# VH-VL binders against UPF0178 protein Jann_2168, part 5

Target 1, 156 residues: UPF0178 protein Jann_2168, of Jannaschia sp. (q28qc7)
Amino acid sequence: MTDETRQGRLILIDGDACPVKEEIYTCAYRHKIPVRLVAASYLRHPDHPLITMVMAGDAFDAADDVIAEAAAPGTLVVTGDILLAERCLEAGSVVLNHKGGAYTANSIGAQVATRAIMADIRAGLDGQGIGGQKPFSKADRSAFSNALETALRRLK

## First folded at step 26 (VH-VL)

Design ac3 (from ab1 with heavy chain G33A, light chain A55Y)
Fold by OpenDDE, last read:
Structure ac3 (fold): chain C 156 residues (1-156), chain A 124 residues (1-124), chain B 107 residues (1-107)
Amino acid sequence: as target 1 above (156 residues)
Amino acid sequence: QVQLVQSGAEVKKPGASVKVSCKASGYKFTYYAMNWVRQAPGQGLEWMGWINTYTGRPKYADDFKGRVTMTTDTSTSTAYMELRSLRSDDTAVYYCAREGRGYLWGEDYYFDYWGQGTLVTVSS
Amino acid sequence: EIVMTQSPATLSVSPGERATLSCKASQSVSSNVVWYQQKPGQAPRLLIYGASTRYKGIPARFSGSGSGTEFTLTISSLQSEDFAVYYCQQYNNWPYTFGQGTKLEIK
C-alpha cells in the first residue's frame, strides 16, 4: 500500500484498547505530526486535520495488518500487543507501549524471559491467578507522555 | 499467520495412554503459554492444564494430576499432552489453545488461538 | 474451584433482535472473565476479555459487562452467523473454569 505519510512522520495508534489516546493527540498537535487511529470499528476521535481514523473491519487481525502495513521508518506505533510490535519494529517503526516502555528488537526477548519467569510464579500460586489489568494510573500516563515526547523529538 | 495444528483422531482402549501434539506456527512459540482444554461430546469446555513454553514448567488441573503430562519441543514449536490410564469418560475433543498475552503478570489471560481439536475415543 | 453458571441454557432470539446472556461466578472474579463463541465442529472463538474488552476483529455488536460475580454478554442486533454456543470463563483463580454454555438459537 502506498501511503503519502510514509515520506513523513506518522503516529499509528492501535485503537483496540488504548488508554492514552488523548495524550497522543495532545503531543501530536504540539509536534504537528499526523495521527492515524486504527481499529476494527469506529472510535470517537477529535475532529482535527492531523487526526484520521481507519476502520479495518471485523476480519481477524485486520487492524494489526493495517498498522503493520503502514509501519515504516519515521512512524511511531503505540500498541500493547507484542506480536504487532515485532512486526512494526521489523518495518523500521518506533514502538511504544501504553506505559511508555519502548519495544526494541533487542528488548523484546529479554522482556519475554522475565515475564515467563513471573508466569511460573503465578502458576505456582494456590488460588488467585492474579489476572486482570491494574487501573491505568496518573503516573502511568505521565510516564507515557514523557516517553512519547522524547520519541517524537527523535522521530525522523 | 498464527496457526495451531493438532495430531489426528485417536481410538484407545481403557487403561491405555494417548499423546496429542499441537504444532504452532506463525509466531515465536516460546513467547506464549499453551493451554489444553477438552470437550466431551455435547458437553462444555474443561481446562486441563497450562504449560510455560519458555521454561517448560506445567500446571495441571487437580482432576488430571497424576494422569496428564504436558511437554514442549521448542525446536519444532510443538506442545504435547499425554493422558494416561484412559477411561470411557475421557472420550472428548482435546484442544490446545494459546494464551494470548505473552506471559504478563497481572494482565488478562485469554485463549486467542486454538487448534482444530483432536478427538480421542476411549472404548472397549 | 470457582463455578461459573450461565443462563439461560438455551436462548431463542430472532435475527436483528438483542440477545443478553448471563454468567454468574460462585465467588468474586473481579473483571477476569472471558467470553467465547463456538459453532458446531469448530474450536471456540475469543470474543471478550476482561469482562468488557472486545477482542480484535470482533464486531461492535458484541459487548461485555459486569464485575465481581455477575457478567453479561450482549449482542445488540443478532446476525445469522451469531447463532452458536457461548461460554464464559474466569481466569481470576486456578484452575481456570468455564460456564456450561448458553445455546443461542434462532427463534
Scores: ipSAE 0.659, ipTM 0.922, lowest interface PAE 0.5, mean pLDDT 92
Fold by OpenDDE, fold request of step 28:
Structure ac3 (fold): chain C 156 residues (1-156), chain A 124 residues (1-124), chain B 107 residues (1-107)
Amino acid sequence: as target 1 above (156 residues)
Amino acid sequence: QVQLVQSGAEVKKPGASVKVSCKASGYKFTYYAMNWVRQAPGQGLEWMGWINTYTGRPKYADDFKGRVTMTTDTSTSTAYMELRSLRSDDTAVYYCAREGRGYLWGEDYYFDYWGQGTLVTVSS
Amino acid sequence: EIVMTQSPATLSVSPGERATLSCKASQSVSSNVVWYQQKPGQAPRLLIYGASTRYKGIPARFSGSGSGTEFTLTISSLQSEDFAVYYCQQYNNWPYTFGQGTKLEIK
């Protein structure tokens, strides 16, 4: 029997608080790329041969360590944690945030700088709206899906 | 791996100043903002302020404006909180707490890692 | 500032039972609410953020719900280590503000 998946590629999901898991699964099916969902404890996930889950345990950063250890060239990591993103980039992974923003080894510093400046803007705001924008919008999901598609096409 | 280690307990007289340090390790210090939260004995948590560890820009709670100064030393990955004109009701455990999102606009802002706390006692 | 009001002040529950803690905001904070657990002599521990998202490493028995002004932290089956003080916090507006806390004690 031949494996229909592309060998060497893997999507790693930082499963705790990932709002775009369904989008990831959908895209993974189209590209026949295996997905590894990593979280501290069990999370509901599709019963599908391409989808596996790793329970990292209750220790802080355990899931991050599992993801970082699995990170390598040919892997795509979806995470909202910039520190984890950096670790994965150093390992050679492609990294996307939940809104479709991509980090690269060459750009992560600049991106952090930009975000830091934006944080100062946030700090200068009065009134409502300084917090996270909930719920995750359709536009955000669409942007992520597009970014994911683009990233997976380039992933080798 | 991530750790915030604060300076030791302080005993001060009214009118004096105290400067508490918070040394961060296990992560890039400038990637995450730092908050300061205090807790009077037997009381709840009170947010004091926020500091951008990348730019050094702080934001203070109104109740502390004029009396508090938050600073950072990026070379030592250390955040500082100075509280001046101390009063008896400033007696509290003071915490540094990392803001868990690395300056992500439109995301959630929670305190994921905390220092062990620094007791500051203000008494005559 | 936005006032966060927790209720009840003290909640007595038996091990294995369900605990429901409430947090009310004086004005809408969307879903920008965090829950912390604090045990005596320790710093607070992050449990839930975004009102309903469980933080990494937090047991599944902890869950959060709510939006706008009404929020709830639920512990489905209390374990001995869950007896502590719980705080809600909003990050929708400056300044960040905490509830006064709910003490969860053994019945």
Scores: ipSAE 0.648, ipTM 0.933, lowest interface PAE 0.5, mean pLDDT 92
Fold by OpenDDE, fold request of step 28:
Structure ac3 (fold): chain C 156 residues (1-156), chain A 124 residues (1-124), chain B 107 residues (1-107)
Amino acid sequence: as target 1 above (156 residues)
Amino acid sequence: QVQLVQSGAEVKKPGASVKVSCKASGYKFTYYAMNWVRQAPGQGLEWMGWINTYTGRPKYADDFKGRVTMTTDTSTSTAYMELRSLRSDDTAVYYCAREGRGYLWGEDYYFDYWGQGTLVTVSS
Amino acid sequence: EIVMTQSPATLSVSPGERATLSCKASQSVSSNVVWYQQKPGQAPRLLIYGASTRYKGIPARFSGSGSGTEFTLTISSLQSEDFAVYYCQQYNNWPYTFGQGTKLEIK
């Protein structure tokens, strides 16, 4: 089955556990890009022609499968799930995490390697462990917004 | 579909060792850390340790240091937990649990997928 | 280590009613708290992370709140399948630590 939106620009949101939905909507309006919110169950979202929602059901991978199926060149996916990100990258999507980090199919492996090493540091295996992770901040939101803006400008 | 499948139940005598396996599938094994948690009968959950599936380096809870070894086989996407010098109070269900955000987006370190558990019974 | 203390040990509630479970940390853990549900003979199931974020696939009747040292899991309208043991866990500091659990039973 072909998605009518596959030939156009589209933002796909992994809706469950997305802290930056409002930022996405705001940017989407400016760029006139449709947004598809995908989640297991209904999530409150703006009543706007550019905003649609898909309820995928309660299965763990249901939402991921919906997003991955919609992923294609010209789509931007916002997710915090590595597996989903990889699937979408393989499909030709641009993928952003919630802090605005952009990944490519070629770079994700290297980035994982770096982060894995950092995890050892966090665990204190090379000294004193780093505790106290910072909550998602306003600075993080700003960084995401900037990254999203940049990504949308490049999205064709 | 993400799955963690553990080895079967074990019965051991005091002083013996047990090695539990946890085979992962449905995701990139080396992209997510693995945790081990045990639960004595009728009791709560106890964190035993953490292992970096990419580097192979573990971190153990103090109560188990010197007695536990966590390892991984990336070729088979399998995590292992060996507990030595078993005592009666080691009788418990042992779980492997994936650290859910993975290294790349790892700001929250929840356990999203669990093995089915492995009962280890230590008795004379 | 950070001690997580849950209360009450047992909570009896009728179906359709609201259940409120408490978890207190011996020191601040920011919002780095997870809630799990466990039924007999099963592994724990992730409900809430980051103190207040509902995990995917989790019904809307489950919600989490709190920061610092006091945290709450709320079930707005109890369903029959919700009667189980609930655990909180902090991942702010090593070692990771769990609460002792709250058993939610039918009144």
Scores: ipSAE 0.618, ipTM 0.924, lowest interface PAE 0.5, mean pLDDT 91
Fold by ESMFold2, fold request of step 28:
Structure ac3 (fold): chain C 156 residues (1-156), chain A 124 residues (1-124), chain B 107 residues (1-107)
Amino acid sequence: as target 1 above (156 residues)
Amino acid sequence: QVQLVQSGAEVKKPGASVKVSCKASGYKFTYYAMNWVRQAPGQGLEWMGWINTYTGRPKYADDFKGRVTMTTDTSTSTAYMELRSLRSDDTAVYYCAREGRGYLWGEDYYFDYWGQGTLVTVSS
Amino acid sequence: EIVMTQSPATLSVSPGERATLSCKASQSVSSNVVWYQQKPGQAPRLLIYGASTRYKGIPARFSGSGSGTEFTLTISSLQSEDFAVYYCQQYNNWPYTFGQGTKLEIK
C-alpha cells in the first residue's frame, strides 16, 4: 500500500444500521483517511487517531444534518438513506450504500427510474414474498470493500 | 424536512364520494411510493392501497377494489385517494404514508412519514 | 392474507419498568415486520423495521426482536411519553397488514 494520507479527504459514516463499519475502518487505516462516525448517540468504535465519533443529539435528522454539512468534494459518505445520499451528492461527495452501490449526481435519476419500474413488477406478486432485505452476506461485504477501495482511490 | 400535508376534514352522505389530497414536500416525490391507510374511530389501521409515484400505477386492497381510485400529480407533488359509494362504516381518519427507503434502496417497505390524517365522516 | 395478532390487547405497566409487546403472524413473514407507536389524535410514528432495526432518531430504550411468526417489541425503562397504542405491520406479502394494536397504559 502507498503512503497516501491527504488533507481534505474524509469518510463520513451514517452510523444508523451500518453493517460495514469494520470494513470502512480497515480501508481507512490502509489509506490513512480520517473517518467520522456520526449517530444520534454514542456508538462503540475503535480507539484510533483516524476515527472520530460525532454524537449529533436526539433531534430528528440531526445526524443527517451533521453529515450533509460536512459533505464536500474529497469526502465519501456511507449511508443507507437516499435523502441523505441526495444531499451529499449535491455537495460533491461520493456516496456508497452498504452493499457497494455507488451513486453520482448525474446518474441517480436513471437508477431510481429503473427501480421504480421494478416496484410495479413487485406490485404484481400477490401471494408471494415481496419484501425485506436479503440477509447481509459475505458477498455483500466483499462487494462493499471493493467499491470502497475503488472510490477512495478516486478521491486522491 | 419531509412533510405530507393532507386536505381538511370532510362530511359526506352515504353514496357520495370523497377525494383526499396529500401534498408532499422536502423530498423528491417520484422517488418514493405512497400508501393510503385508514383508521375507523377507536379501531386499528387498515391498508387501502399503494401507488407508484413514478409510473402512476396503483395497487388496491381487495376490500376497496371497485370503489377506490389513487392518482398522483407529479407537477405538484400531490397524491390523491378517491373513495366512492361511501357507507357509514367508511367513517375514518385517512392517512397518506410514504414508503421509506424509496425505489432505489427499497426492500424494507415501512412507512416513515405520515400525513396528519383527514377525518371523513359519513352520516345519513 | 397474513393476519397479525397482537397480545396482550392492553398492558398496564408502571413508569420506569419494562414493557414487552407481542405480535404473531399467521404464516412466516421472515423479518419483515414494522412497529409503530400511535398517540391519541396523532399519526402513527415509525419505531422499528426489519423486526429489529431501530429507525433513525428512535430512543435506544425501544428494541425489537423475532423472525418467522413471532415478534416482540420491548421498551426498557418506560417514560411517560411511551404510554400509547403500538401496532405491528408485516410487509412480506400483499396486502400489507397490521395487528389490532396493544394499548400500553399506566399501571
Scores: ipSAE 0.553, ipTM 0.836, lowest interface PAE 1.2, mean pLDDT 88

Design ac3 (from ab1 with heavy chain G33A, light chain A55Y)
Fold by ESMFold2, fold request of step 28:
Structure ac3 (fold): chain C 156 residues (1-156), chain A 124 residues (1-124), chain B 107 residues (1-107)
Amino acid sequence: as target 1 above (156 residues)
Amino acid sequence: QVQLVQSGAEVKKPGASVKVSCKASGYKFTYYAMNWVRQAPGQGLEWMGWINTYTGRPKYADDFKGRVTMTTDTSTSTAYMELRSLRSDDTAVYYCAREGRGYLWGEDYYFDYWGQGTLVTVSS
Amino acid sequence: EIVMTQSPATLSVSPGERATLSCKASQSVSSNVVWYQQKPGQAPRLLIYGASTRYKGIPARFSGSGSGTEFTLTISSLQSEDFAVYYCQQYNNWPYTFGQGTKLEIK
């Protein structure tokens, strides 16, 4: 697997609620990597040879199935859906969440183990706010862009 | 694909114990915490406790401390909830519910998949 | 523990119309609120988390709003399948707590 095999790479976007589509497109243009934007229905997207819109239909989980069936080594999946992420990792994809967390099948087991132990610490807390995500920020957007760049350079 | 299948309905006498099982399939059992929630007939939902399926460590609601035990068997992907010293007001449907973010992304602690429920009836 | 209070207890609305359900917390829970739907004989179904984020696969007619202590679930263009009991839950603090429910009935 060499840096020169970039042409076999593919980015799959779970189009539902993805706040970083523009960051993905910009990065894909630089690396000449095709992008499939997958959603139940049409989403507005750039008119560009690298960008393909895939309409999965109105079935409840049709977009997830399209993404998971396309997932393979050499693909990068952007999703905020942990169930879809698990399916794609098992298929050999790299997965990014919307805040720049990057995961592979090889790395995720240790990361989960660490987080499971931290969940015991959370269980011991009282009186403090312990849940919820912070609003999506400029720092989150920058972290995503950096993580995407790094992940694409490592992608097959 | 994700499924939580609970053991069948139970009829118990006051003072007895009940152990409800919850078998998980379609996901990695040790990646997600499990919660137990009950619902008395015609009433709302009551959180009973949480168990870390990776470490096996539980956290119990105060109302149940001392008479509830939550455990897991990772080899069978099964969670258990045992409630002892049963009283008539323990008559309820008991649910297991998966914590949907998993440990990896756990910032929002909602319950995305629920078992079908187990009716436990406590009567003399 | 944080008490979640729902109102009204019962809401009668015609199909095709809009329903607004209220949930109040006894202290601030930030935006750490979940909404569930429950039909008779079924387990609860997750609708909304983070007060306003629709869970994947939930129809767009369901929306949530609020922060701090006051939260709403809005169902636009009610369908026949939407008549059920709705529960809010907070996950800001241990223990997790639920509201007592709002029953949405066909008028």
Scores: ipSAE 0.570, ipTM 0.838, lowest interface PAE 1.1, mean pLDDT 88
Fold by ESMFold2, fold request of step 28:
Structure ac3 (fold): chain C 156 residues (1-156), chain A 124 residues (1-124), chain B 107 residues (1-107)
Amino acid sequence: as target 1 above (156 residues)
Amino acid sequence: QVQLVQSGAEVKKPGASVKVSCKASGYKFTYYAMNWVRQAPGQGLEWMGWINTYTGRPKYADDFKGRVTMTTDTSTSTAYMELRSLRSDDTAVYYCAREGRGYLWGEDYYFDYWGQGTLVTVSS
Amino acid sequence: EIVMTQSPATLSVSPGERATLSCKASQSVSSNVVWYQQKPGQAPRLLIYGASTRYKGIPARFSGSGSGTEFTLTISSLQSEDFAVYYCQQYNNWPYTFGQGTKLEIK
C-alpha cells in the first residue's frame, strides 16, 4: 500500500452526514495535509491533489471499516459515530466530532462518564425539549475549525 | 458487529413474572443507554422504559411503574427487563433497543440496534 | 404524552413509483422524529432521525422532511424490499411515543 510506505499526516473524513467538509478542505490546503473522503457511494468533492474520494461500497459499515483500517498514529478522523471513533482511537488516531469535540484514548472514558451522569439528569426532566440537536450553526463551524487547527498542529 | 441477543420465548400464566435478557456485543455496553419496547400481536410499538447502563438508573413508562424492573450486569454486558403480575394483554414481543450515538454524543435519541425480540405469551 | 398519528393506514403503490407517508404529532416535537421500517418477523430498522437525516447505510431513495407537528417520509423509486410497515417516533418528550404504523403494499 503506498500510504503505508509514505509516513505522514492524514485526515480521514467519515462522509456520512458530515456538515464540515469545506472547513476540513480549507484547513487541509493550508497545512498541505492529504484528505480521504470515505463514504458508501460517491460524494461531490473538490478536484484537488490533496483530496481523494474513497467509495467503500454497499456492504454494511463498509465505510467505517475503510476508515478504521487506515487509522494509525499520525491520522486524524472526523466522524459523528462513536463506534467508529472508538476503533480509530484504539488504532492511535486523533478523533474530532463535527462540533469540535476532540477525543483521545486517554480522555474518552472520563468524558463518557460525565455525559452518562448528565443522561440521568435528562431522565429526570418531565418538561419539554429533552432531545434533539440544534441546527448546525455558524458557531459550530467555527468551533470545529478551531479544534481542527489545534489537533493538526499536534498531530504526530 | 453490534449485536443484541435476547433470551428465548416464554409461556407464562397470569400472575407470574418474566425476566427477559439482552446480551450486547460489539460495542462498549456502558457507553449507550438501553430501551425496552414491546409489540402486541398485530399492534404497534410501545415504549416501556430506559436504563442508564453506566449508572444503573432506570426510567419507566407510567403504564408499567410498579410492575417492571430494569437492571444491567456490566460484567456480562447484559440488560434485563422483569415484568411482574402478568396479564393476558401482556402477550407481546419484547425488544431491547440501544440508544444511538451513546452518552458522549447523544442529542438524538433514536434506536439504532434492536434485539431479535422475545415472545412472551400469557395464557391461562 | 404526545400522540403520533400516521396516515394512511395502508398505502398501495407499484414498484418503481413514489410513496409518501405522513406522521402528525399532537403538539410540537421540533425536528425530534425518527422513522423505522419493520418487516414481518423482524425488529424495526432505523431509517431517518432528526426528521430528515438518513442513518448510515440507508439508501438515498429514503428522505424525510417536516418540523413542528407534521412530518413526511418519502420513498422514491420503490424497490421490492421497501414493502413493509413504517413507524414514526418522537423523542422530544418523555415518554417516547410511536405512531400506529403505515403498511406499504404492492399495488
Scores: ipSAE 0.533, ipTM 0.824, lowest interface PAE 1.2, mean pLDDT 88
Fold by ESMFold2, last read:
Structure ac3 (fold): chain C 156 residues (1-156), chain A 124 residues (1-124), chain B 107 residues (1-107)
Amino acid sequence: as target 1 above (156 residues)
Amino acid sequence: QVQLVQSGAEVKKPGASVKVSCKASGYKFTYYAMNWVRQAPGQGLEWMGWINTYTGRPKYADDFKGRVTMTTDTSTSTAYMELRSLRSDDTAVYYCAREGRGYLWGEDYYFDYWGQGTLVTVSS
Amino acid sequence: EIVMTQSPATLSVSPGERATLSCKASQSVSSNVVWYQQKPGQAPRLLIYGASTRYKGIPARFSGSGSGTEFTLTISSLQSEDFAVYYCQQYNNWPYTFGQGTKLEIK
C-alpha cells in the first residue's frame, strides 16, 4: 500500500471553544500524527504539514457531522460535546474531553452512571449555586496534556 | 438526528388528569436529563420539573408538587409527565426539553432540544 | 427563586439594523444565562448559553454578553427571520427561571 495508508492515526479537534489546541499540536508533532481542526468558520492555526483546517460552514451540526464521518479505529477525537462523543465512540474512536477525561465505547457507560448519580445530588442542592463551569486552569491544561499522551500511546 | 416527539393535543375537564409522552430518538436517552416546561396561551415559559433519566428520580417545581408525576420508560426512550387535578389555568402547551451536555460533561444546564409541544385544553 | 426581568417588552426595528435586548437577574447568576428564540407556533430555539457562547449552528450575528445580574443579547444586521420573541433563562439555582420575553417586531 502507499505511505498514506501506513499512517492511519488521526486527531480530530472539535475546534469551537477548544482551549487546548496548542497542547494538541505539540503532542501531535512528537508523535507525527496528523491533526484535523474542524469548525464552522476559520480558526487560526499553525502552517504545518500535520495540521489541516476544515471549515464546515454554519449548517446545524455541520462540524459534528464532518468529525463523526471521519471517526474510525485509530482516530482520537477531542470534544466537549457528548452527542458527538457517542457518535465517534460508535465509529471506533477514542474520545477526550478538554479536561483530560478519556472515553472508549466500553468505559463511557460506567462514567455516565457515576455522573448521573451526581446529578441526583445536584438536584438536592436548594439555595446553592448549581450551574456553570469553573474557568479553565493551568491544572486542567496539564491534566489534558497527560491524558492525550497516554491515549495516543495506546491508540489502535 | 436528535428528536423529541410528544403525544397529541388533549381536551380535559377540570379535575381530570393528563399524561403527556415525549419519545426521544437520535441519542442515548439515559445520558441526558429531561425537563418539562409549559406555556399558557400568549404567556411566557414556566419550568415544571426535571427528571434524571438514568435513576428515574424527579425534581418538581414547588407550584406543581403534589399533583405532578414525571416518569421515564428507558426501554422505549420515553419520558412522561402526568398532571392531576386539572384547573382551567392549566390550559397550556407542554414541552419536554433535553438538558444539554448530558450527565458526563454537564455543568451548563441549557435546553438544547425541545419537543414540538402538546396543547392541553382544560374546559368544562 | 431568582427573578429574570427582560426589557423592553417590545422592540420595533427594521431589517438590517441592530437589536439590543436586556435581561436582569434579581441576584447574581454568574454567567449561567441562556437565550432562546421562539417563533409563533414553534418550540423555543437555543441561541446562547453561558451568557456569551453561541450554540452550534447559530449565526454569528447573534451575540451575548454580561455577568452577575445584567445580560444582553445583541442581534446585528437583523434578518427577516429574526423577528420573534426572545427569552432569557438562568440555570444558576433551582428552580430554573425564565424572563417574561422581549418581542422583536418589524418596524
Scores: ipSAE 0.537, ipTM 0.822, lowest interface PAE 1.3, mean pLDDT 88
Fold by OpenDDE, last read:
Structure ac3 (fold): chain C 156 residues (1-156), chain A 124 residues (1-124), chain B 107 residues (1-107)
Amino acid sequence: as target 1 above (156 residues)
Amino acid sequence: QVQLVQSGAEVKKPGASVKVSCKASGYKFTYYAMNWVRQAPGQGLEWMGWINTYTGRPKYADDFKGRVTMTTDTSTSTAYMELRSLRSDDTAVYYCAREGRGYLWGEDYYFDYWGQGTLVTVSS
Amino acid sequence: EIVMTQSPATLSVSPGERATLSCKASQSVSSNVVWYQQKPGQAPRLLIYGASTRYKGIPARFSGSGSGTEFTLTISSLQSEDFAVYYCQQYNNWPYTFGQGTKLEIK
């Protein structure tokens, strides 16, 4: 078998509750970047040479540890866990959330501040109230795809 | 590892106040909101309120407005819940519970970590 | 507030059997439903969120389904440690509200 993948780059997916796996696979194919899906237990995934899966087991932080250990410069991590994101950023990874938000170690604090204020708005503390949690929308998916594309182009 | 450790059991008279503490460790305290939930003996769970650990701003359930105050001390990573004008029907186990997704990722608002609970008994 | 109604109040099931717990919302809560397990003398434990996503460390025999107003927690093959009280909760609207609970007991 011939390896057509780009060496040195890797997408790590925190597979637990990731709503954008399909978008990741699609982009990965275009860029010929391998994807490693990590979850506690088996998750259905495409049978494709670029896609691999690691089952970390049922230990509480097992999946996080696997991802964090694989995190390095040249990797892109998709996760919705702040602690995992921080670990991966420290390791030199690019980290995206499911909505396409990109973070750096230095920007997390500022972004938390902004999001915390938005949480107050969600709670209706300023008289407006955004309401309840919105479902993950098509717009969110598009935003993520765009962010992923941008990130992958920059990934070295 | 994430831990929420609450203060010990309390016995109070009607009309008194109680202040329960919840010390958090193992994570960035100000990255996750905190909730308070109580459970009367043999009864279900009742949401009391929510507090933004970053801004310090709380949101209370209507049933507790005027009687409850939620606060945080970021320097000690501790959340506090004070309930005033206690009545016998306030007898319950009180829990602090971390909102599962931090502000950055806030896609779901489950309670993933709970304190061990604090029994507050109100009796004359 | 959104009322979450669980049924049945008590469910008696034999070990190894399938258990199906229901939770109904008085209005649509999308998929913003959480399931907790609580054993006597313990704090609730998170099982399922987003109606159907199993929390990390939760055995595969636990599954959640539903959207809108109808939700179900399923335990495919009951183990001895699964007998407990189960609560559903919505986080779609303020205030957050819990169901009254379903006690799963051994038949």
Scores: ipSAE 0.632, ipTM 0.924, lowest interface PAE 0.5, mean pLDDT 91

